# Ledger of designs, part 155: miniprotein binders against q96jn8r1131to1294

Target 1, 164 residues: q96jn8r1131to1294
Amino acid sequence: TLEFLENHGKNILLSNGNRTATRVASYNQGIVVINQPLVPQLLVQVRIDFLNRQWTSSLVLGVITCAPERLNFPASACALKRAAWLLRGRGVFHNGLKICEKFGPNLDTCPEGTILGLRLDSSGGLHLHVNGVDQGVAVPDVPQPCHALVDLYGQCEQVTIVNP
Short names: E, the ipSAE of ESMFold2; O, the ipSAE of OpenDDE; V2, 0.75 times the mean of E and O plus 0.25 times the DockQ between their complexes.

## First folded at step 14 (miniprotein)

Design tk1 (at its last look DockQ between E and O 0.91; V2 from the best seeds 0.90)
Fold by OpenDDE base, look of step 14:
Order: C-alpha cells, then structure tokens, then sequence
Structure tk1 (fold): chain B 164 residues (1-164), chain A 98 residues (1-98)
C-alpha cells in the first residue's frame, strides 16, 4: 500500500493511514515522500484536497534519488541541491537548476480536486499525469530507485494518495 | 557569478534542443557547459551536465561517443562522488554492450 513516510516536513500531520498529508502551520516545511519507490509503469497519484488562497505558489511535485528515510528536509523542496527532480509551476528543475521553462499545466493554478500523477516509463522517463491525462516526459533518464515527493507549499495544504 | 549563469543558460538551451530532437546541436552545447563547469569548479552544475550528456550519448548510440562520455562521467564522479553519476556510468556501460 502506498503511504507517506513518517519522515516528513515539520508542519505535516499525517492521517487516513498515512495516505493524507496536511500542512497545519505556515506556508512551508511541508515535504512528504511516498514509501514505495517508483517502478516502471506504476502510476502514483495524489489529489489536491484543500487550497488556502492567501498564498500565491502551490505544491511542488517530483522525485528524489536518495534514501528518503535519511533525508533531512529543508523548509522547501526548492532548497534541495542534490538527488532532486522537481516540477514547480510550469518549470522542471534538477537540483535547483531550471532545465525546462514550460512543461505541462501550471501546478500553481491547479484547483482542488486535481489529481496529479507520476510514472516512470520503460526507458526511465518521468511522466506527469493530470486528471488521468499523460502530459509527456518531464525528465528523461531519471536514476532508479527514486521516490515520489510532494511539497505542500503555499496554497496547497492537503493532499491524499489515490489509486489509479 | 557570470560563468555560473552562462553554464545554466547553456544547459537550459541544450535541454530545449533535446526536447526538439536536435541531439547533435545539444551535444555541442552541453560539452561546452561541462568544460566551463570543470573550469569553474562547479560540482553541482557538473552533475546536471553529465546527466544530460549521458542521455544524449545513449540516444545517439554512437560507440565512440559513448566511450568518450563514459570517460567524462568517470572523471566527474571522481570530482563529485555523486551517486547519480555512478548510475549514469552504469547506463553508459550497458549501452556499450549493446
């Protein structure tokens, strides 16, 4: 069963069998990681449950290639300088460096109820799914094993892992 | 840092070319980025550049290119000790066996 790991950001409260993450304070320190590594053709999905409109930015989605149980989380995923591939807004980032300016829909404007998914293809390409629609390869040749990461940042205050 | 910004710009442009399928032109750019990263002793940017050149080399499939990129990756691993580069090395080695 897919769950969020107990090792998470300081402002996160897990519930619903660790399938729901809620940021209960401030606008940051909301990083969570899914327990099982991504394997080819496995679609991992989270639903945006609640947005707080007092903030401007929203969640960051991506993967890490380091051991998640040993990771000391920074206040935001954007501060990760190694082993990190992130989708923020319409941008794609590797270790904090922008490698793509325009990819898929703007994650900062996804409404509540949006289901976001990550999937590795057989060639090691990382795909973004939005409401069941494959947006294409965000990052080619991602190191394996890797774990899905969600940063409940800014507006995004709650997400839940959902089955495909 | 002007050099750092230049490297970042080149990597971004190279990735754009990769997405367009213009791999040969992307290769030329990323080689320059690697040269500058080594010169500037920028380990972080070097890791990203190695990732991209390794991908390009595997996509092109030229054995001579693969061998040269493998050498670059090995040198980069000695400098950075980044586990992801080790992964790319393994991928390049596998590609050479095909």
Amino acid sequence: as target 1 above (164 residues)
Amino acid sequence: DEKEEKIKEIILRAMELVRKGELEEALELIVEAIRLAVENKDKELLVTAIWLIAYIARKLGDPELLEKVLELAEEAYELTEDPDIKYYIERLEKALEE
Scores: ipSAE 0.917, ipTM 0.960, lowest interface PAE 0.4, mean pLDDT 96
Fold by ESMFold2, look of step 14:
Structure tk1 (fold): chain B 164 residues (1-164), chain A 98 residues (1-98)
Amino acid sequence: as target 1 above (164 residues)
Amino acid sequence: DEKEEKIKEIILRAMELVRKGELEEALELIVEAIRLAVENKDKELLVTAIWLIAYIARKLGDPELLEKVLELAEEAYELTEDPDIKYYIERLEKALEE
């Protein structure tokens, strides 16, 4: 019953009962948000379905800590200056500020078929999962409530919500 | 901005120390980052710095430190009006009551 919200980036087409997001134009305007906040025990997972390797950068994954239903999304998640905790490339960013140089895999090199997951632990730590394997705490003490966000940026043209 | 880039470098270094468990050294750096961010009126960097000092203070658990950091967070909320700082304030208040 997890779905992408109807409020999304302008270049996104939702399909498969709003569980699949496709970027249908350009390299940006591809932000999607999961329709339920993260809570302990909830693992939100997306599969990378399609990559266009002509681009050098790929998807951004993370959370927003503000209400997503009426948010006016920027062209890319990297432009969010408030309420955003993002994984980009190998780095972790808060409101556009890099707070960690190397965490988990390089998202720019994840192949098609990779399943990426987000969850909160009981202490508010944000965990990344890669193909079912917990990569540890990307960000301690993330404000709650928060919603999982994917930016279908650059290489990434399609993702699908999958069940754990 | 040259001073803005310095503040960013300090915050990144403080977070590296937190990941290594060097909380006291991280605290010293993040206090400096907060001082510089207030002086330079870098509201966005102040929000990140407050997140980190609030986390460090709760991990250390010293009531005197928690009280000082709560005061800093309250001042930062007045400057930024960022709802996430309100969340950090609530976490600090809860830590003082426990």
Scores: ipSAE 0.875, ipTM 0.938, lowest interface PAE 0.6, mean pLDDT 93
ESMFold2 (binder alone), look of step 14: mean pLDDT 83; pTM 0.811

Design tk10 (at its last look DockQ between E and O 0.94; V2 from the best seeds 0.90)
Fold by ESMFold2, look of step 14:
Structure tk10 (fold): chain B 164 residues (1-164), chain A 98 residues (1-98)
Amino acid sequence: as target 1 above (164 residues)
Amino acid sequence: DEKEEKIREIILRAMELVRKGELEEALELIVEAIRLAVENKDSELLVTAIWLIAYIARKLGDPELLEKVLELAEEAYELTEDPDIKYYIERLEKALEE
């Protein structure tokens, strides 16, 4: 079954059979990773359960291409300088470099209840889904294996893995 | 620094061209980005540039281009030691065999 890995950010509490991640302190240290690599038939979906609108930025969503089990996560996903393909705000980033200015919705404005999904296509393209709607290829040819990552940053204080 | 920002701008523009299907124009830009990243010893930007040129080369499918890009990727691996470049090398080698 899909669960968040036990290796996660310091401010994360896992619950609901490790399918719910809550950031219980501060605005950062909220990185979580899904316990299985993405494969073409796998759609990983999380629902935004709770937002605190006092902060400006919100969750980051994406993949890492290195083994996550013993990785030392930085305080925020945007500090990852290797093996990271991330959707943040309106943009797409590889290792901290912006590679697309606008893709899909602005993650900083997604409301509570939004369901965000990640999957690979058969060519290794990373797709974003928003409330069941495929937004297209965010990143072509992502190295495999890769692992879905969510950073419960700023506004985002809780997400839950949901069925496709 | 100023040179790093130039490389970032070129890579972003090359990716914009890729999304528009302008692969040959994107190739010209990303070759320049690679040259600058090597000169500036910016290993992080080089990794991204290699990902993109490898993708472009495989989409274009020209064996001569694939061979040149494979050589670049092998040199970039020596400079960066980034494991993701090994993945790109393997994909380029597979494309040449097929």
Scores: ipSAE 0.868, ipTM 0.933, lowest interface PAE 0.6, mean pLDDT 93
Fold by OpenDDE base, look of step 14:
Structure tk10 (fold): chain B 164 residues (1-164), chain A 98 residues (1-98)
Amino acid sequence: as target 1 above (164 residues)
Amino acid sequence: DEKEEKIREIILRAMELVRKGELEEALELIVEAIRLAVENKDSELLVTAIWLIAYIARKLGDPELLEKVLELAEEAYELTEDPDIKYYIERLEKALEE
């Protein structure tokens, strides 16, 4: 069963069998990691449950290639300088470096109810799914094993892991 | 840092070329990025550059290129000890066996 790990950002409260993450304070300190590593053809999905419009940015989605149980989370995923591949807005980042300026829809403007998914293909390409639609390869050749990461940042205050 | 900014720009452009399927041109750019990253002792940017060149090399499939990129990756691993680079080394080695 897919769950969020107990090792998470300071402002996160887990519920619903650790399938729901809620940021209960401020706008940051909201990183969570899914327990099972991504394997080829496995689609991992989260639903945006609640947005707080007082903030401007929204969630960051991606993967880490380091051991999640040992990760010391910074205030935001964007501060990760190693073993991190992130989707923010329409950009794709590796260890904080922008490697793509325009990819898929703008994550900062996804409404509540949006289902975001990550999937590795057989070649190691990381795909983004939005409401069941494959947006293509965000990052080719991602190291394995890797774990899906969600940063409940800014507007995004709650997400839930959902089955395909 | 002017050199750092230059490296960042090259990597971004190289990735854009990769997405367009222009692998040979991307290769030329990323080689320059690696050179500059080594000169500037920028480990973070070096890791990203190694990732991209390893991918390009595997896509092109030229054995001579694969061997050269493998050497670059090994040198980068000695400098950074980044586990992801070790992963790319293994991928390159596997590609050479095919």
Scores: ipSAE 0.906, ipTM 0.955, lowest interface PAE 0.5, mean pLDDT 96
ESMFold2 (binder alone), look of step 14: mean pLDDT 75; pTM 0.681

Design tk12 (at its last look DockQ between E and O 0.88; V2 from the best seeds 0.89)
Fold by ESMFold2, look of step 14:
Structure tk12 (fold): chain B 164 residues (1-164), chain A 98 residues (1-98)
Amino acid sequence: as target 1 above (164 residues)
Amino acid sequence: DEKEEKIKEIILRAMELVRKGELEEALELIVEAIRLAVENKDKQLLVTAIWLIAYIARKLGDPELLEKVLELAEEAYELTEDPDIKYYIERLEKALEE
């Protein structure tokens, strides 16, 4: 089954059979990665369980295209300079470079209970789902294999992997 | 610096054109971005630009364009050593074999 990898940000505590990630300190060091690569028939979904309004920004969602088991994570996913395609706020970023100003909803405003999903289409396009609704192709032709990544940043203190 | 910011803006605009389906216009911009990134030794920006031109070339499907972009990707790999460029090279090679 889908789980978060044991290799994760230093402020993460895994629970619920490694399907729940909680950031237990600070505002960062909260990167988690799903244990299986994305394939077209696989929809990876996480639910936002807990937000803390002390912070202004919220989670980052995306994929990494390198092997995640031994990767040294930076404090924030936005500092990844290789192998990273990220959704932050309303923007899409590749290796820290903004490549789209507005895609999908503003992740910084998603409330508790929001279910966010990632999948690849048959052409290698990365799709975002929000509460079951496909938002379209965020990034065409992402390198494969890739793994879904969540950065429990700022407001976002807990997420849980949920089944479609 | 000023050149780095220019390259970033060109890539962003090229991606906007790709989303609108205006591939020939996007190609013109991304070729310029690649030239500037190589001249300025902006390895990170070069990797993104190569991803985009490889995608554009495969969508357009012109064998001569595919061959030229493959040469660019191989040169970019020598400069950056980014494994994702190997993936783009493999996709370009497959497109040429069809």
Scores: ipSAE 0.872, ipTM 0.936, lowest interface PAE 0.6, mean pLDDT 93
Fold by OpenDDE base, look of step 14:
Structure tk12 (fold): chain B 164 residues (1-164), chain A 98 residues (1-98)
Amino acid sequence: as target 1 above (164 residues)
Amino acid sequence: DEKEEKIKEIILRAMELVRKGELEEALELIVEAIRLAVENKDKQLLVTAIWLIAYIARKLGDPELLEKVLELAEEAYELTEDPDIKYYIERLEKALEE
């Protein structure tokens, strides 16, 4: 069963069998990681449950290639400088460096109820799914094993892992 | 750092070319980025550049290119000790066996 790891950001409260993450304070320190590594053709999805409109930015989605149980989480995923591939807004980032300016829909404007998914293809390409629609390869040749990461940042205050 | 910004710009442009399928032109750019990253002793940018050149080399499939990129990756691993580069090395080695 897919769950969020107990090792998470300081402002996160897990519930619903660790399938729901809620940021209960401030606008940051909301990083969570899914327990099972991504394997080819496995679609991992999270639903945006609640947005707080007092903030401007929203969640960051991506993968890490280091051991998640040992990771000391920074206040935001954007501060990760190694082993990190992230989708923020319409941008794609590797270790904090922008490698793509325009990819897929703007994650900062996804409404509540949006279901976001990550999937590795057989070639190691990382795909973004939005409400069941494959947006294409965000990052080719991602190192394996890797774990899905969600940063409940800014507006995004709650997400839940959902089955495909 | 002006040189750092130049490297970042090149990587971004190279990735754009890759997405367009213009791999040969992307290769030329990313080689320059690697040169500058080594010169500037920028380990972080070097890791990203190695990732991209390894991908390009595998897509092009030229054995001579693969061998040269493998050498670059090995040198980069010695400098950075980044586990992801080790992964790319393994991928390149596998490609050479095909």
Scores: ipSAE 0.918, ipTM 0.961, lowest interface PAE 0.4, mean pLDDT 96
ESMFold2 (binder alone), look of step 14: mean pLDDT 83; pTM 0.814

Design tk13 (at its last look DockQ between E and O 0.92; V2 from the best seeds 0.90)
Fold by ESMFold2, look of step 14:
Structure tk13 (fold): chain B 164 residues (1-164), chain A 98 residues (1-98)
Amino acid sequence: as target 1 above (164 residues)
Amino acid sequence: DEKEEKIQEIILRAMELVRKGELEEALELIVEAIRLAVENKDKELLVTAIWLIAYIARKLGDPELLEKVLELAEEAYELTEDPDIKYYIERLEKALEE
C-alpha cells in the first residue's frame, strides 16, 4: 500500500496510517515522499484537504530520482538542485530550472478537494492527473526509479493519499 | 548572470519546440545550449541540457547522432558526477542496440 515515507520535512505530522500529511508549523519544511517508486501501472493520487488562503503560493508536486530514505530535505522543494522534477504554479522545473512556462492548471488556485495524480507512461513520461483527468506529459523521459514528492508549501496544510 | 540566463532561455525554447514535435529545430538549440553551458562552467544547466538532447536523439533515432550524444553524455558525467546522466547513457546505449 502507498504511504508517505517516515523521512519527511520537519514540520510534517503523519497520520491515518501514514497516508495523511499535515504541516503543523510555519509555511515550509513540508516535503513528503511516497514510499514506493512510480511504475507505469501505478497512479499516485493525493487529495488537497486543507488550504490556508492567506498565502499566494501553494503545494509543489513532482518526483525525485534519488533514494529518498536518508535524504536531507531543504526547507522547500524548489531548493532541490539535483534529482528533482517539479510542478509549481503552472510551471515545470528540473533542478530549479524552469523547462515549461505553462502546463496543466495553476496549482496555486486548486481548491480543497482537488485530487492530483502522478504516473509514468511506458516511455518514461511523467503525467499529471487533475480530478481524474490526464493533463498529458509534463516531462518526457524521467530517470527511473523515481518517487512522487509533495511539498505542503504555503497555502497547503494537509494532503491525503487516495486510491484511483 | 547574463550567460546563465541566455542558456536557460535556450533550454526553455528547445523544450517548447519538443512539445510541438519540432525535434530538428530543438536539437539545434540544445546543441548551442550545451556549448554555452560548458563554456560558462554551468554544471546544473548542463545536466538539464544533456537530458533533453538525449531524449531528442532517441526520438530522432539517427545512429550517428546517438553516438555523438552518447559521447557528450559521458563527458558531462565526468564534469558533473550527476547519477541521472548514467540513466541517460543507458537509454542511449539501448537505443544503439538495434
Scores: ipSAE 0.874, ipTM 0.936, lowest interface PAE 0.6, mean pLDDT 93
Fold by OpenDDE base, look of step 14:
Structure tk13 (fold): chain B 164 residues (1-164), chain A 98 residues (1-98)
Amino acid sequence: as target 1 above (164 residues)
Amino acid sequence: DEKEEKIQEIILRAMELVRKGELEEALELIVEAIRLAVENKDKELLVTAIWLIAYIARKLGDPELLEKVLELAEEAYELTEDPDIKYYIERLEKALEE
């Protein structure tokens, strides 16, 4: 069963069998990691449950290639300088460096109820799914094993892992 | 840091070319990025550049290119000790066996 790990950001409260993450304070320190590594053809999905419109930015989605149980989380995923591939807004980032300016829909404007998914293809390409629609390869040749990461940042205050 | 910004821009442009399927031109750019990253002792940018050149080399499939990129990756690993580079070294080695 897919769950969020107990090792998470300081402002996160897990519930619903660790399938729901809620940021209960401030606008940051909301990083969570899904327990099982991504394997080819496995679609991992989270639903945006609640947005707080007082903020401008929203969640960051991506993967890490380091051991998640040993990770000391920074206040935001954007501060990760190694072993990190992230989708923020319409941008794709590797270790904090922008490698793509326009990819898929703007994550900062996804409404509540949006279901976001990550999937590795057989070639190691990382795909973004939005409401069941494959947006294409965000990052080719991602190191394996890797784990899905969600940063409940800014507007995004709650997400839940959902089955495909 | 002006040099750092230049390297970042090159990598971004190289990735754009990769997405367009213009791999040969992307290769030329990323080689320059690697050269500059080594010169500037920028380990972080070097890791990203190695990722991209390894991907390009595997896509092109030229054995001579693969060998040269493998050498670059090995040198980069000695400098950074980044586990992801080790992963790409293994991928390049596998590609050479095919």
Scores: ipSAE 0.909, ipTM 0.955, lowest interface PAE 0.5, mean pLDDT 96
ESMFold2 (binder alone), look of step 14: mean pLDDT 84; pTM 0.815

Design tk14 (at its last look DockQ between E and O 0.92; V2 from the best seeds 0.90)
Fold by ESMFold2, look of step 14:
Structure tk14 (fold): chain B 164 residues (1-164), chain A 98 residues (1-98)
Amino acid sequence: as target 1 above (164 residues)
Amino acid sequence: DEKEEKIMEIILRAMELVRKGELEEALELIVEAIRLAVENKDKELLVTAIWLIAYIARKLGDPELLEKVLELAEEAYELTEDPDIKYYIERLEKALEE
């Protein structure tokens, strides 16, 4: 069963059997990680439940390639300088470096109810799904094992893990 | 600072070429980015550049290129100590065995 790990950002409250994450303060300290590594057969999906449009930026979605159980998370996923592949806005980032300017939808404008998915293909490519539709390979050859990460940043105050 | 920005722009451009399937042109750019990152001691940019050149080399599949990139990745691991480079080295070694 997919759940968010107990090791998470300081402003996160887990509920619904650890399948729902809520940021209960501020605009950051909202990193959560899925408890199982990505494998080709696994599609990890989260639904955006609640947004506060008073902030300008929204959630970050991606993977980390290091063991997540005891990792010290920074205030924001964008500050990760090692082992991180992130989708933010329309961009794709590796360790804080932009490696693609335009991929998939703009995460800062995704409405409540949007279901965002991550999976690896058989060659190690990281795919983004939006409302069940594969957007293609965001990053080729991501190191394995890796775990899906969501940063409930800015606008994004709640997400829930949903089944495919 | 200015040199770091140039390296970042080259890597972004190389990825654009990879997405378009222009692997040989991307290779030329990423080789230059690696040279500059080593000169400027930009360990973080070097890690990203090694990921990309290793991917390009495996896609092109030339054994001579794979061996050269493997040596480069091993040197980059010594400089950066980033475990993800060790993963790229293993992928390059597997590609040479095929």
Scores: ipSAE 0.875, ipTM 0.936, lowest interface PAE 0.6, mean pLDDT 93
Fold by OpenDDE base, look of step 14:
Structure tk14 (fold): chain B 164 residues (1-164), chain A 98 residues (1-98)
Amino acid sequence: as target 1 above (164 residues)
Amino acid sequence: DEKEEKIMEIILRAMELVRKGELEEALELIVEAIRLAVENKDKELLVTAIWLIAYIARKLGDPELLEKVLELAEEAYELTEDPDIKYYIERLEKALEE
C-alpha cells in the first residue's frame, strides 16, 4: 500500500492511514515522500484536496534518488541541491537548476480536485500525468530507485494518495 | 557568478535541443558546459551536465562517444562522489555491451 513516510516536513500532519498529508502551519515545511519507490509502469497519483489562496505558489512534485528515511528536509524542496528532480510551475529542475522552462500545465494554477501522477517508463523517463492524461516525459533517464516527493507549499495545504 | 550563469544557460539550451531531437548540437553545448564546470570547480553543475551528456551519448549510440563520455563520468565521480553519477556510469557500461 502506498503511504507517506513518517519522515516528513515539520508542518505536516498525516492521516487516513498516512495516505493524506496536511500542512497545518505557515506556507512551507511541507515535504512528504511516498514509501514505495517508483517502478516502471506504476502510476503514483496524489489529489489536491485543499488550497489556501492567500499564497501565490503551490505544490512541488518530483522524485528523490537518495534514501528518504535519512533525508533531512529543508523548508522547501527547491532547497534540495542533490538527488532531486522537481516540477514547479511549468519548470523542471534538477538539484535546484532549471533544465526546462515550459513543461505541461502550470502546477501553481491547478485547482482543488486535480489528480497529479508520476510514472517511470521502461527507458527510465519520468512522466507527469494530470487528471489521467500523460503530459509526456518531464525528465529522461532518472536514476533508480527513486521515490515520489510532494512539497505542500504555498497554496497547497492537503493532498491524498489515490489509486489509478 | 557570471560563469555559473553561463553554464546554467548552456545546460538549459542543451536540454531544449535534446527535446527537439537535435542531439548533435546538444552534445556540442553540453561538452562546453562540462569544460566550464570543471574549470570553475562547480560540482553541482557538473553532476547535471554529466547526466545530460550520458543520456545524449546513449541515445546516439556511437561506441567511441560512449567510451569518451564514460571516461568523463568516471572523472566526474572521482571529483563529486555523487551516487547518481555512479548510476550513469553503469548505464553507459551497459550501453557499450549492446
Scores: ipSAE 0.900, ipTM 0.951, lowest interface PAE 0.5, mean pLDDT 96
ESMFold2 (binder alone), look of step 14: mean pLDDT 84; pTM 0.817

Design tk15 (at its last look DockQ between E and O 0.90; V2 from the best seeds 0.89)
Fold by ESMFold2, look of step 14:
Structure tk15 (fold): chain B 164 residues (1-164), chain A 98 residues (1-98)
Amino acid sequence: as target 1 above (164 residues)
Amino acid sequence: DEKEEKIREIILRAMELVRKGELEEALELIVEAIRLAVENKDKELLVTAIWLIAYIARKLGDPELLEKVLELAEEAYELSEDPDIKYYIERLEKALEE
């Protein structure tokens, strides 16, 4: 069963059997991680439940390649300097370095109800899914094991893990 | 830092070439990015550059290239000590056995 880990950003409240994460304060400190590593047959999906459109930027989605259970999270995922492959806006970032300017849709404009998915393919490529539609390989050859990460940043105040 | 910004731009360009399937041109760029990152002791950019050159080398499959990239990855590990480089080294070693 996919759940968010108990180790999470300090402004996160977990509910719904640890399948729903809510940022209950401020605009950051909202990192959550899925409790199982990605494997080729696993599609991790979250639904955007609540947005506050007064902020310009929104959630960050990606993976971490280090063990998440005791990791000390920074205030935002974009500050991760190791073990992080992130999708933000339309950009793809590795450890804070932009490695692709435009991939997939702009995450900052995804409406409430959008279902965002991550999976690895058999070659280690990280795929983004949007409302069930595969957007292709965001990052080839991501180190394994890795765990899906969501940063409930800015606009994004709540997400829920949903089944494929 | 103008040198750091140059390395960032080269890596971004090399990745664009990889996405187009232009692996040999991407290789030339990423080799230059690695050389600059090593000279500048830019540990963080080096980790990304090694990921990319290791991927390119495995896709091209040339044993001599794989050996050279393995050497670069080992040097990069000494500078950065990033565990992800060990993952890339393992993938390169496996590719050499095939």
Scores: ipSAE 0.884, ipTM 0.940, lowest interface PAE 0.5, mean pLDDT 93
Fold by OpenDDE base, look of step 14:
Structure tk15 (fold): chain B 164 residues (1-164), chain A 98 residues (1-98)
Amino acid sequence: as target 1 above (164 residues)
Amino acid sequence: DEKEEKIREIILRAMELVRKGELEEALELIVEAIRLAVENKDKELLVTAIWLIAYIARKLGDPELLEKVLELAEEAYELSEDPDIKYYIERLEKALEE
């Protein structure tokens, strides 16, 4: 079963069999990683449960290609300079470098209840899904194995892994 | 750093071209980015550039290009020792066997 790893950001509290992550303090230190690596055609989805409007920006979604159990998490995913492919706002980033300015919907404005998904296709392309709709390839040729990463940042205070 | 900014801009533009299917033009740009990254010993940007050129080369499928890109990737790996570059080296090698 899909769960968040116990190795997570300092402000994260896991519940619901480690399927729910809640950031319980501040606006950062909220990175979580899903235990099972992405495999082709497997759709991994998280639901935005709660947003706190006192903050700006929202969750960051992506994958890491390093061993998640050994990762020392920075305060935000944006600080990752290696082994990181991230979706923030409408941008796509590799190791902190913007490689796409406009992709899919703006993650900063997704309302509560939005279901976000990641899926690898057979060619190694990383797809973003929003409420079940494939937004296309965010990143072609992502190294494998890789693990889905969610940064509960800014407004996003809680997410839950959901089944397709 | 002016050189670093230039490399960043080139990579972004190259990726735009890739998304449009203009692979040959993207290739020209990313080669320049790699050259500059090597000169500036910018390991981080080099990793991204190698990712993109490896993808382009595999999409184009030209064996001579694949061999040249493989050489660039191997050089980049010697400089950075980044595991992701190692992954792309393996991908390029597999492509050459097809």
Scores: ipSAE 0.905, ipTM 0.954, lowest interface PAE 0.5, mean pLDDT 96
ESMFold2 (binder alone), look of step 14: mean pLDDT 75; pTM 0.669

